VH-VL binders against UPF0304 protein MJECS11. Designs and how they scored, part 4

Target 1, 168 residues: UPF0304 protein MJECS11, of Methanocaldococcus jannaschii (q60310)
Amino acid sequence: MLSKIERLILANQYKILKILENTSEYDEIIKILEEGYEIFYDEILGHIFDELPESEGQFVLDILSFYDIVVEPYKQKNPNDHEIINHPYSYFKGFDGNSETKYMAFVRFLIEDQKKFSFVAKYAKKTDNFNSHFPMLDKYRKMVELWESKYNKKYDLKREEILDILNA
Below, E stands for the ipSAE of ESMFold2; O stands for the ipSAE of OpenDDE; V2 stands for 0.75 times the mean of E and O plus 0.25 times the DockQ between their complexes.

## First folded at step 1 (VH-VL)

Design p10 (framework fv_prolgolimab)
Fold by ESMFold2-Fast, scan of step 1:
Structure p10 (fold): chain C 168 residues (1-168), chain A 119 residues (1-119), chain B 106 residues (1-106)
Amino acid sequence: as target 1 above (168 residues)
Amino acid sequence: QVQLVQSGGGLVQPGGSLRLSCAASGFTFSSYWMYWVRQVPGKGLEWVSAISGSGGSTYYADSVKGRFAISRVNAKNTMYLQMNSLRAEDTAVYYCARSYRDLYYFDYWGQGTLVTVSS
Amino acid sequence: QPVLTQPLSVSVALGQTARITCGGNNIGSKSVHWYQQKPGQAPVLVIYYDSDRPSGIPERFSGSNSGNTATLTISRAQAGDEADYYCQVWDSSTAVFGTGTKLTVL
């Protein structure tokens, strides 16, 4: 439900866009907002997604950083460390596109739009563009919590410390 | 044998431009982040800029943002620093350096090149 | 961005142990790297990731990092250790160097 003030603001925004774009495409939307035809509000707001909370965004940045700065550089320096290289969680698998869609979308935004996490980015094809097809939140939360609580998010983790986190 | 060979330094007037080059050999250049670090004669080290192995990410110290541009041509194993709108305070020996991927420690450094900004 | 504070100078007698500190708020949560620079030369990495040594660096060089202080320790100091030493961290998409310490070997 939109308040009268929200409807006034939105109607005025569409009136401005109407003028700037020299179009009549917004006339119906303006009418809906000014008259208060609530049944049609989803046509206006239906494509605006719910927020990803700041703490959840930070969590995603943390797990991506762990792989990008700790795990991937370790694997490149130690190409014969088969225990880590063949570990089930040796690379970032993405998030589940069905149950963790907002997290997957945020990863794609960071990698595709912001061009961040260059090591992790190389796994796009292997991971179906970071769609794990299996829920990953619980596993990554345990990993991030251990990296933070026991290792203070250091980049310079030893082999045994990396394995400790991968086995979380 | 890893080598970073620098060129392009010299004397330039305030407001002028200069381009530094760092030619790499002895390693897979595209696997390394590259950096510029400067040092005013007799003073400490100051980080200037960084570029990722692919060239897709660049970072700058606040003192040079908007004036300096870091770039690389991996096919030529060479990194550049384009310095515009130079100021007297930019007078320093400029070093190129590398890090293995995103490890952010500088395991090899170039010989340095002196940039003097004065009239 | 963190400011990394080092003592301006440290003196050590030949064969004794030198300790060079790098102070920074919560530096123990960061990875500290150390560089040696001799007059007219480029810096040389001597310690990376708090305590690891590159190939070719003598084992008498060691490092530690906890709380608000990282320390470079040079045991059995040699005349050739006389140099400037810089600590460095990566923070907020920037590399930050310490203020530098001149080590004099007596």
Scores: ipSAE 0.000, ipTM 0.442, lowest interface PAE 21.7, mean pLDDT 87

Design p11 (framework fv_prolgolimab; at its last look DockQ between E and O 0.15; V2 from the best seeds 0.00; counts 0 for: pae O 12.7 > 2, placed apart)
Fold by ESMFold2-Fast, scan of step 1:
Structure p11 (fold): chain C 168 residues (1-168), chain A 119 residues (1-119), chain B 106 residues (1-106)
Amino acid sequence: as target 1 above (168 residues)
Amino acid sequence: QVQLVQSGGGLVQPGGSLRLSCAASGFTFSSYAMYWVRQVPGKGLEWVSAISYSGGSTYYADSVKGRFAISRVNAKNTMYLQMNSLRAEDTAVYYCATEYLDFYGMDVWGQGTLVTVSS
Amino acid sequence: QPVLTQPLSVSVALGQTARITCGGNNIGSKNVHWYQQKPGQAPVLVIYRDSNRPSGIPERFSGSNSGNTATLTISRAQAGDEADYYCQVWDSYTYVFGTGTKLTVL
């Protein structure tokens, strides 16, 4: 799990934090690391989440881009296209806060911390801050795969092409 | 530290063209959407145009659609508003703005540039 | 086209509470932002997303938004609060500013 040198580095970092924060909260963690009590390593590592693979990150960027540069601009230019405006997937609904928590957190990071996708961001109030409350991964994967494989991720999609992707 | 500095503006005849520039500094310009808002002297604020962080999405108020074009060059940290077929009613102070501290509200504004359309 | 209606002017006595309204159909379902503009200056964001205050804006400024009316509340009014105030939403795929309200501190 952790090498001796990793344990030494972490223990020393917690010792520094202990001094800087003037706290005894790190005493147990330091002892776990120095003595090598592997059973308790999750007390330390449990706050660090598993990686979101690069391909999954790209997938999230792709679905957000589809809404930000294709769907939202289309709706702005065609405010009377009620079929698209009233489509169930006409706006980005977020990800499920229970079963897709990692993806929802990444969306919030992109919008709130990086300030990207400002027009998708306009739906935050409507979507409970991009918590869809039901799984969206399968739907968005189908949409992104169709946009990529059939339409080569082009931005200037025709009405029928947008509907094709929304109905995926 | 975070600031927008505008240039361009001036007097132009009806039917003429003018390009406004908005130079950004102190933040990662390429990550933020940018906006143009105008104000006729003594009147209220009117949104004119918006551009996404990448430049891939542009939005326009109905009053300027087909005449104005918003663009950005992220490598130069600069946004532009190309104004064509100018009319007397386009006379206004033009502001550039961005949603820096919070993505919903325009919290950073340029100093404004006066555009006067008259013969 | 969406319209956000504000009173043309509101007067408040020094130290009292001013309330500026922004009327719009179902505005409570939108995020409302408020801007302060003093003569010869660019607007300053004072409230975003209905009720949140940017860093540097005094606690005397607060906002609410429900039904068909959003309200900017300025408590303990000071002479320096005298300005034009604008509400703003994103609606119908466009940014809409209110008609503006001139606040006078007596």
Scores: ipSAE 0.365, ipTM 0.742, lowest interface PAE 4.1, mean pLDDT 89
Fold by ESMFold2, look of step 2:
Structure p11 (fold): chain C 168 residues (1-168), chain A 119 residues (1-119), chain B 106 residues (1-106)
Amino acid sequence: as target 1 above (168 residues)
Amino acid sequence: QVQLVQSGGGLVQPGGSLRLSCAASGFTFSSYAMYWVRQVPGKGLEWVSAISYSGGSTYYADSVKGRFAISRVNAKNTMYLQMNSLRAEDTAVYYCATEYLDFYGMDVWGQGTLVTVSS
Amino acid sequence: QPVLTQPLSVSVALGQTARITCGGNNIGSKNVHWYQQKPGQAPVLVIYRDSNRPSGIPERFSGSNSGNTATLTISRAQAGDEADYYCQVWDSYTYVFGTGTKLTVL
């Protein structure tokens, strides 16, 4: 549902775009908005998703920071530590593109648009651009919760502390 | 066999343009970030540009920002470097490269192509 | 672009050990790669991640990295080792090369 005020504002913006671009492309969209054809609003708004809550955004930043600041640098300096390197959660796998789409999209934004988390970013090839193809939220929450509760989210973790979090 | 084959070098006057090509074979090109590195004759290696596996992100050395444009067409297994507003200091051998084996650094290189900018 | 400094040239007697240094602030916290380049050829990776040898590189090539210095070591130097050598780090979506060292085998 769009309010009458929202529909008026959007319709006027499309009328301005129509003039600026000298196109009839927006004529149907303008009618949908002015006449209130709700069934067609997805054609206009389908690419606009609900907000990712601030706490969930922070959670994604936390798990990315754990991998980028703690795990990946450790692995780079300890290439023969097979228990960590071969651990099932040894690298950030991303989020499931089907059921965790907002989380996956936010990861891609952080890495590709903001150019953050450069160690994690090297895994884009291996992870199908951070689409894990399997739900990861529950595992990452356990990891971040343990990191926070037991280790106060510190970055200077010992080997055994890293393993403890990976095994969460 | 994993390989990168380059083309498109040559002689050009200052202010001119050239486009370099880097054709990939023997691997899934769309899974790899790609790089350009150049070497001025008698000098060392200088990183020039990078492009993400999808082409969604591009990066440039300060010396070429605004003048060079890296691109890729994954359907053609080819990366490009569009070089505009060329200067004498751009004279170099240009290499394309990629990190094919995880964590190896640049382990696959093209053969290099010479770009000469001279009046 | 951080600066990775290498000596301009290094000489070694045939059969002896050459050491080529790569200096950078806190380079020991980074992975250092080493490349060999012979005249008219593309660079060839000879050491990756400080101390690891790619397949096909002789065991007499080795590397270390700590503090502010990474070192490429070539034991039992041969005439074929005469080349330019570059260190490299990857940092924040960019590659940084060292200034390069010409190794001469006497």
Scores: ipSAE 0.007, ipTM 0.552, lowest interface PAE 9.3, mean pLDDT 89
Fold by OpenDDE, look of step 2:
Structure p11 (fold): chain C 168 residues (1-168), chain A 119 residues (1-119), chain B 106 residues (1-106)
Amino acid sequence: as target 1 above (168 residues)
Amino acid sequence: QVQLVQSGGGLVQPGGSLRLSCAASGFTFSSYAMYWVRQVPGKGLEWVSAISYSGGSTYYADSVKGRFAISRVNAKNTMYLQMNSLRAEDTAVYYCATEYLDFYGMDVWGQGTLVTVSS
Amino acid sequence: QPVLTQPLSVSVALGQTARITCGGNNIGSKNVHWYQQKPGQAPVLVIYRDSNRPSGIPERFSGSNSGNTATLTISRAQAGDEADYYCQVWDSYTYVFGTGTKLTVL
């Protein structure tokens, strides 16, 4: 449900678009909003999703940073470290598309749209576009917590420190 | 062998339209973003457009926004650039490219195709 | 959207070190890529993300990026290094190329 104020604001925005684009394509939307036909609101608002809170966004940035800045460079410099290379969590797996969809979508946005975390981006195929198909929030939270609390979120981690975080 | 093969282009009058194609082989096309870059003969490189691996996101330079449309058909391993309302200043060699080996940096390029807009 | 400024041309003697700069406001906070282009050919990626070399690129090629300047360094210059070089950044949902630099090997 939209308040009268929200409906007025949205209707006015579409009226502005109508003028700017010199089109009548928004007339029906304006009418829906002014008359308050709620059954059609999803056609207008369907592409607006629930927010990802700032703290959760930061968490995603943190775990991606750990992989991009710490893990991936280490693997590149130490290709013969099979313990790290073959570790189950040696690469970023994404988030569960079923239960962690907002996180997965944010990862895709950061990598695909903002072109961030290039060393993680290469795993798009391996991870089904960062859909882990298994909940990963708890694992990543443990990793980030350990990284922050024990290692002060530093980037120049030693091998044993990296392994410790991966085993979190 | 990883490669991009371009087709299309040619001579067109101002206001006309052309469609460029870029066929990919040797890699999983659907896993990588694709790009168009153009170069006026004797001049520098200009980024034109980008499309995400899924095709869900598209990006355009201001100079071509509203006139050019990038698209891809992953099942055909092919990317397209539909160029409408062409102008003389659109005359250039057009390259398709991708970030195959590394996410950052265009490390695979097509052979280029010349587009000439002239009356 | 950033503007990337490169010198029009740089000359280097055989065996010496060439440095090509790419200037931009706070470019050090961005990831800079470098391309080599020879006449009649498509560009070739020689440095990605400031200082990384793709496979097949000689160790003579290196990159750095800090402050307002990114630099491509070519040590032990060879005749085959003569080409145009372009820096590039992704920012604000666009790629931007530098103006390009012609490297001449003397």
Scores: ipSAE 0.005, ipTM 0.545, lowest interface PAE 12.7, mean pLDDT 91
ESMFold2 (binder alone), look of step 2: mean pLDDT 91; pTM 0.920
ESMFold2-Fast, scan of step 4: ipSAE 0.000; ipTM 0.461

Design p2 (framework fv_prolgolimab)
Fold by ESMFold2-Fast, scan of step 1:
Structure p2 (fold): chain C 168 residues (1-168), chain A 120 residues (1-120), chain B 106 residues (1-106)
Amino acid sequence: as target 1 above (168 residues)
Amino acid sequence: QVQLVQSGGGLVQPGGSLRLSCAASGFTFSSYAMYWVRQVPGKGLEWVSAISYSGGSTYYADSVKGRFAISRVNAKNTMYLQMNSLRAEDTAVYYCAKDLYSGYEFFDYWGQGTLVTVSS
Amino acid sequence: QPVLTQPLSVSVALGQTARITCGGNNIGSKNVHWYQQKPGQAPVLVIYRDSNRPSGIPERFSGSNSGNTATLTISRAQAGDEADYYCQVWDSYTYVFGTGTKLTVL
């Protein structure tokens, strides 16, 4: 639902864009908003997704940081540590594109648009662009919670501490 | 407002080639993934190919991999499907379709379809 | 090859409720989308992400998805609802369509 004030604001913004872009492409949207044709509001709002809550965004940043600053550097320094290198969770697998779509989109935004997490980014091809193909939220939450509660999110983890988190 | 207008298609001999075109209007073409879906007359829908918004990633059904190539020219608001080594079983109506979310999930608008007949 | 199973046909009396099912292992953990296709026409999206209705689609169309079955529900069926209906999921950059259901309004 849009209030009359919201409709006024949006209609005026599209009128400004119409002038700046010298286009008639916004004429129908302006009329929908001014006349209040609610049935067509999805044509305007359908491109805007629901928020990813701040706490969930922080969670994604935390799991990516764990892999990027702890796990990947450890593997580079210890190329013969086959237990960690071959561990099922030794690399960030992404999120499920069906059931965790918003989390996967946020990961792609961070890596592709913001160019962050350079060590994790190298796994784009291996992970089908960070689509894990099965739910990962519960596993990553356990890992992040353990890293935070038991190890204070320190990056200088010992081998046994990394294994503890990977086995969470 | 959204329109996907297809062209190309027709009758071709087995082993031949055809290129289908899909011209888009009414949305920011460069922001959306695009798809090809086909349908053998009287049968169900079968996904054929997908291309990312930038054209940097392409995906193919096993049945066409190595023979078909999807591409797009964002400056022209047009997507293509190059079909090589055509077989009788490729006979179908081919639809282009667009993504609603830039996440490769579903098809919100479809073109009118183009019939491709592969026979001698 | 599609792994989503739909009944071949469903009949509904004018004004009654039709239910079309889409069966798949653990389909409730996936987002299911539904398309309507009338003879000689391109498919039209009628439900996306299990239960959301696109602009212009009547309220009579609704969807649900849990466990191993997704369902498209068409209440107060009209003659114009006669069509083939397909469910679809996205999985691993593969788009899987159901086998299709022909809806007949008596």
Scores: ipSAE 0.000, ipTM 0.450, lowest interface PAE 18.2, mean pLDDT 86

Design p3 (framework fv_prolgolimab)
Fold by ESMFold2-Fast, scan of step 1:
Structure p3 (fold): chain C 168 residues (1-168), chain A 120 residues (1-120), chain B 106 residues (1-106)
Amino acid sequence: as target 1 above (168 residues)
Amino acid sequence: QVQLVQSGGGLVQPGGSLRLSCAASGFTFDDYAMYWVRQVPGKGLEWVSAISWNSGSIYYADSVKGRFAISRVNAKNTMYLQMNSLRAEDTAVYYCARGEYDYLWGFDYWGQGTLVTVSS
Amino acid sequence: QPVLTQPLSVSVALGQTARITCGGNNIGSYSVHWYQQKPGQAPVLVIYYDSDRPSGIPERFSGSNSGNTATLTISRAQAGDEADYYCQVWDSSSYVFGTGTKLTVL
């Protein structure tokens, strides 16, 4: 739902873009906004996703940090620790592209656009660009909660502490 | 593009020493474990040594343990193999190599090789 | 550490299928990697994790690993496939290479 003031602002913005881009592509959108045809508002806002709440964004940063600064450095430092290297959750698998789409998109934004999490980024091909094809939220939340509550998010974890979190 | 360029090598007498260098480019050097693998002319491949990204973990084949020392200087994108107390059996082409992109436990890129000949 | 035994040589006719074996006790429980080495050149990784291909390696290269034998299969052999081939595993303490096989394309 848009207020009359919001509709006025958006209609005027599209009128400006129409002039700058020398196009008639915005004519229908302007009419929808000016006349108030609410049924078509999703055609205008359909490319704008629901917000990812700040707490959920922080959660994604935390799980990526856990892998990037704890797990991946540990594996580089200990290439013969097969229990950790071969653990089912030894690398960040992404999020499910079907049921966890907004989380997967945020990971892709952080890695591709912001160029963060360089160790995790190496798994892009292996993970189908961080599409796990299986829900991961519950598992990663348990891992982050344990890392925070029991280990105070420290990055110099011992072997047994890393295994504890991977097995959460 | 990933490149490993080797230098150092040559002829040395038994009991002598040599240092090999491996200069890396085209990737973030301190993200990868690095390796030395050798090959006696006309024979097969033999792993020699491994070093983790931060030099925190170092491994040697039993045949060279106590005589060879692997090291790296990440700021220079270079790895070294210091070879001491050389024996005739150490005569080989020495290759530097890195691990693969997503942890293969194998060797995805190799240097061109450096011949080390130990003889009188 | 396991000993990985390969045949000394294998011959294949142009366009036919070559099979190079790597024998080792319980090798099916290891991840096997395969390298191609042409005369005067450094080895090149052609198969990793038993059956995966690195980018740039043709589909005619494939691998399998079960029981006591891993196999590198090269279908539709080309003259350029003539090389030495080595299998390799990690055994928890060292990197072990096979004895090597010379492939000749007739």
Scores: ipSAE 0.000, ipTM 0.458, lowest interface PAE 14.1, mean pLDDT 86

Design p4 (framework fv_prolgolimab)
Fold by ESMFold2-Fast, scan of step 1:
Structure p4 (fold): chain C 168 residues (1-168), chain A 121 residues (1-121), chain B 106 residues (1-106)
Amino acid sequence: as target 1 above (168 residues)
Amino acid sequence: QVQLVQSGGGLVQPGGSLRLSCAASGFTFSSYWMYWVRQVPGKGLEWVSAISGSGGSTYYADSVKGRFAISRVNAKNTMYLQMNSLRAEDTAVYYCARDIEYYDSSGLDYWGQGTLVTVSS
Amino acid sequence: QPVLTQPLSVSVALGQTARITCGGNNIGSKSVHWYQQKPGQAPVLVIYYDSDRPSGIPERFSGSNSGNTATLTISRAQAGDEADYYCQVWDSSTAVFGTGTKLTVL
């Protein structure tokens, strides 16, 4: 639901856009807001997604950091460590585009728009642009939780500690 | 509870065609890679084909490439194997299976009951 | 395309340990999965990613993989373990199954 003040603010914003863009395209939206036709609010807000909570955003940053700072540099330094290189979770596979869409979108934002996580970014083609095609949340949560609780999120992990987290 | 239920097998003449179906339930079907694996009665397992969750990527064993086509309709939770130009050596029990993960380490965690395909003159 | 070689058969006495090998060039650089198949039934995944167990598989099933040999170990063998066992890897864009091993328990 929108408050009367929110409706007033939005209606006035659309009136300003109407003038700036010299269009009648916003006339229906203005009327919906001024009259309070709640059933049609989704036409205005439907393209604005629910928040990704701060804790969930931090979780995504943590798993990406683990791969970008710990795992990928380790693999570059140890190209013959086949146990880690061929581990099922040796690279960041993305999130599921159907059941974890908001997380996948956030990863794409971080990599494509903000240009972060340069080592992970190299897997874009291999991972169908970080669409894993199967749920990854539970696995990555276990990995991040172990990295935090047992290893205090340190970056100088030993081989055995990296394997411990990958096998979480 | 994950289930894969197969249908569409039977007897077909050499050069004929047959379409196998694998109906999935108990999981988010579109999230998983799916496989077809066959087994000649009394012999070992042979991988046939793989399809990505979206259906955008497909892979085939050299023995069936150009003759078989794997597909899926995610809205129906069903995967198919279209078999064309069938040969006597294609006679086998065909299994559908759900992939744990694709690529260098992928395993098959759930299997269908199997469908017998007999190619006989 | 690689070939994964398994012994044709392995026999084990009740309560003893059976070991089934899967040989392949540089197989230790790949993840190996193991399947159990009983007559007239579909295969069942018993070990994945070299040494992990799916839910419902007893702890007496274990796996290892190094160099040119992967091994499925079945401790405290039971009559119900009698089956054909297959190893499997993913190589390039193809899945490869081992030749299969018949385990006899008595």
Scores: ipSAE 0.000, ipTM 0.444, lowest interface PAE 19.7, mean pLDDT 86

Design p5 (framework fv_prolgolimab)
Fold by ESMFold2-Fast, scan of step 1:
Structure p5 (fold): chain C 168 residues (1-168), chain A 120 residues (1-120), chain B 106 residues (1-106)
Amino acid sequence: as target 1 above (168 residues)
Amino acid sequence: QVQLVQSGGGLVQPGGSLRLSCAASGFTFSSYAMYWVRQVPGKGLEWVSAISYSGGSTYYADSVKGRFAISRVNAKNTMYLQMNSLRAEDTAVYYCARGRYSSGLYFDYWGQGTLVTVSS
Amino acid sequence: QPVLTQPLSVSVALGQTARITCGGNNIGSKNVHWYQQKPGQAPVLVIYYDSNRPSGIPERFSGSNSGNTATLTISRAQAGDEADYYCQVWDSYTYVFGTGTKLTVL
């Protein structure tokens, strides 16, 4: 789980924090790391969230890209295409803050911290800061898979091709 | 396995009403748009109606607008076609169908069909 | 609403290539789908988006679409290919089917 070098590094970090914060709060954690009491490692590692795998991160980037470079520019150029504009999935709705929290947090990081996806970003207020309040993973996966497998993720899509993906 | 099982149909007099049902299984019904397509015996296929996955949007062929109403109950995995003011030219086999990737663009699974005969 | 015109019937010898056309104004700018319907049965999708084949449909089936004509091609025709074939497009919130073609394998 943890190597001796990792334990040494972590123990030393907690010793530094102990001095800087003038606290005995870290004394037990330091002893657990130095002695190697593996049964208590969750006391330390449990405060760090599980990874969002690279493939899942790429999936989120792909769905945001689809909206940002395909759907939103199409709507700007075709303001009378009411079928696409009024489509239930015509704008990125976010992810569910209850069941899809990790994905919603990543979207917020990309838009708020990294300042990416400028066309999607304008929907922050409309979407309760990209909290869809309804599970979206299955729908967005179908859309991304179709965009990739059938259309090679091209951004210059015809109207019928955009509808194909929105209706996935 | 995707299945669409139809019921309803039968003989009705001109001006009468009839309701068709389409029960879906083997897929997440609430994620797919659904359609009705009809075929006059010995003739070609004619699209009749479409309904979005949520039921919030409905579409109709000009020949049935104002007379037919499509609906769905996602909790029951069932779609309906309410047919009012029926005419002799509405006599056809009615198919329910699911779109594979494009709501209303093409139809990947079809029900067995239900015969509707409008005759005196 | 555009009309998609198909030949009423096409005959092909066993093992030869059948071609079924679907004519329509500027149909090459639209996406064409093809259905096979055997007597007493519901239609079956055989080609979607001009040239794509659903799982379970033999490679003998192929499609093309350009200008004013879309074509369904059935190579190495078999007796079991006898059926009515319909092309279909989406146009302006409506779903238009072709007039249908009866394929006979001699």
Scores: ipSAE 0.000, ipTM 0.445, lowest interface PAE 19.6, mean pLDDT 85

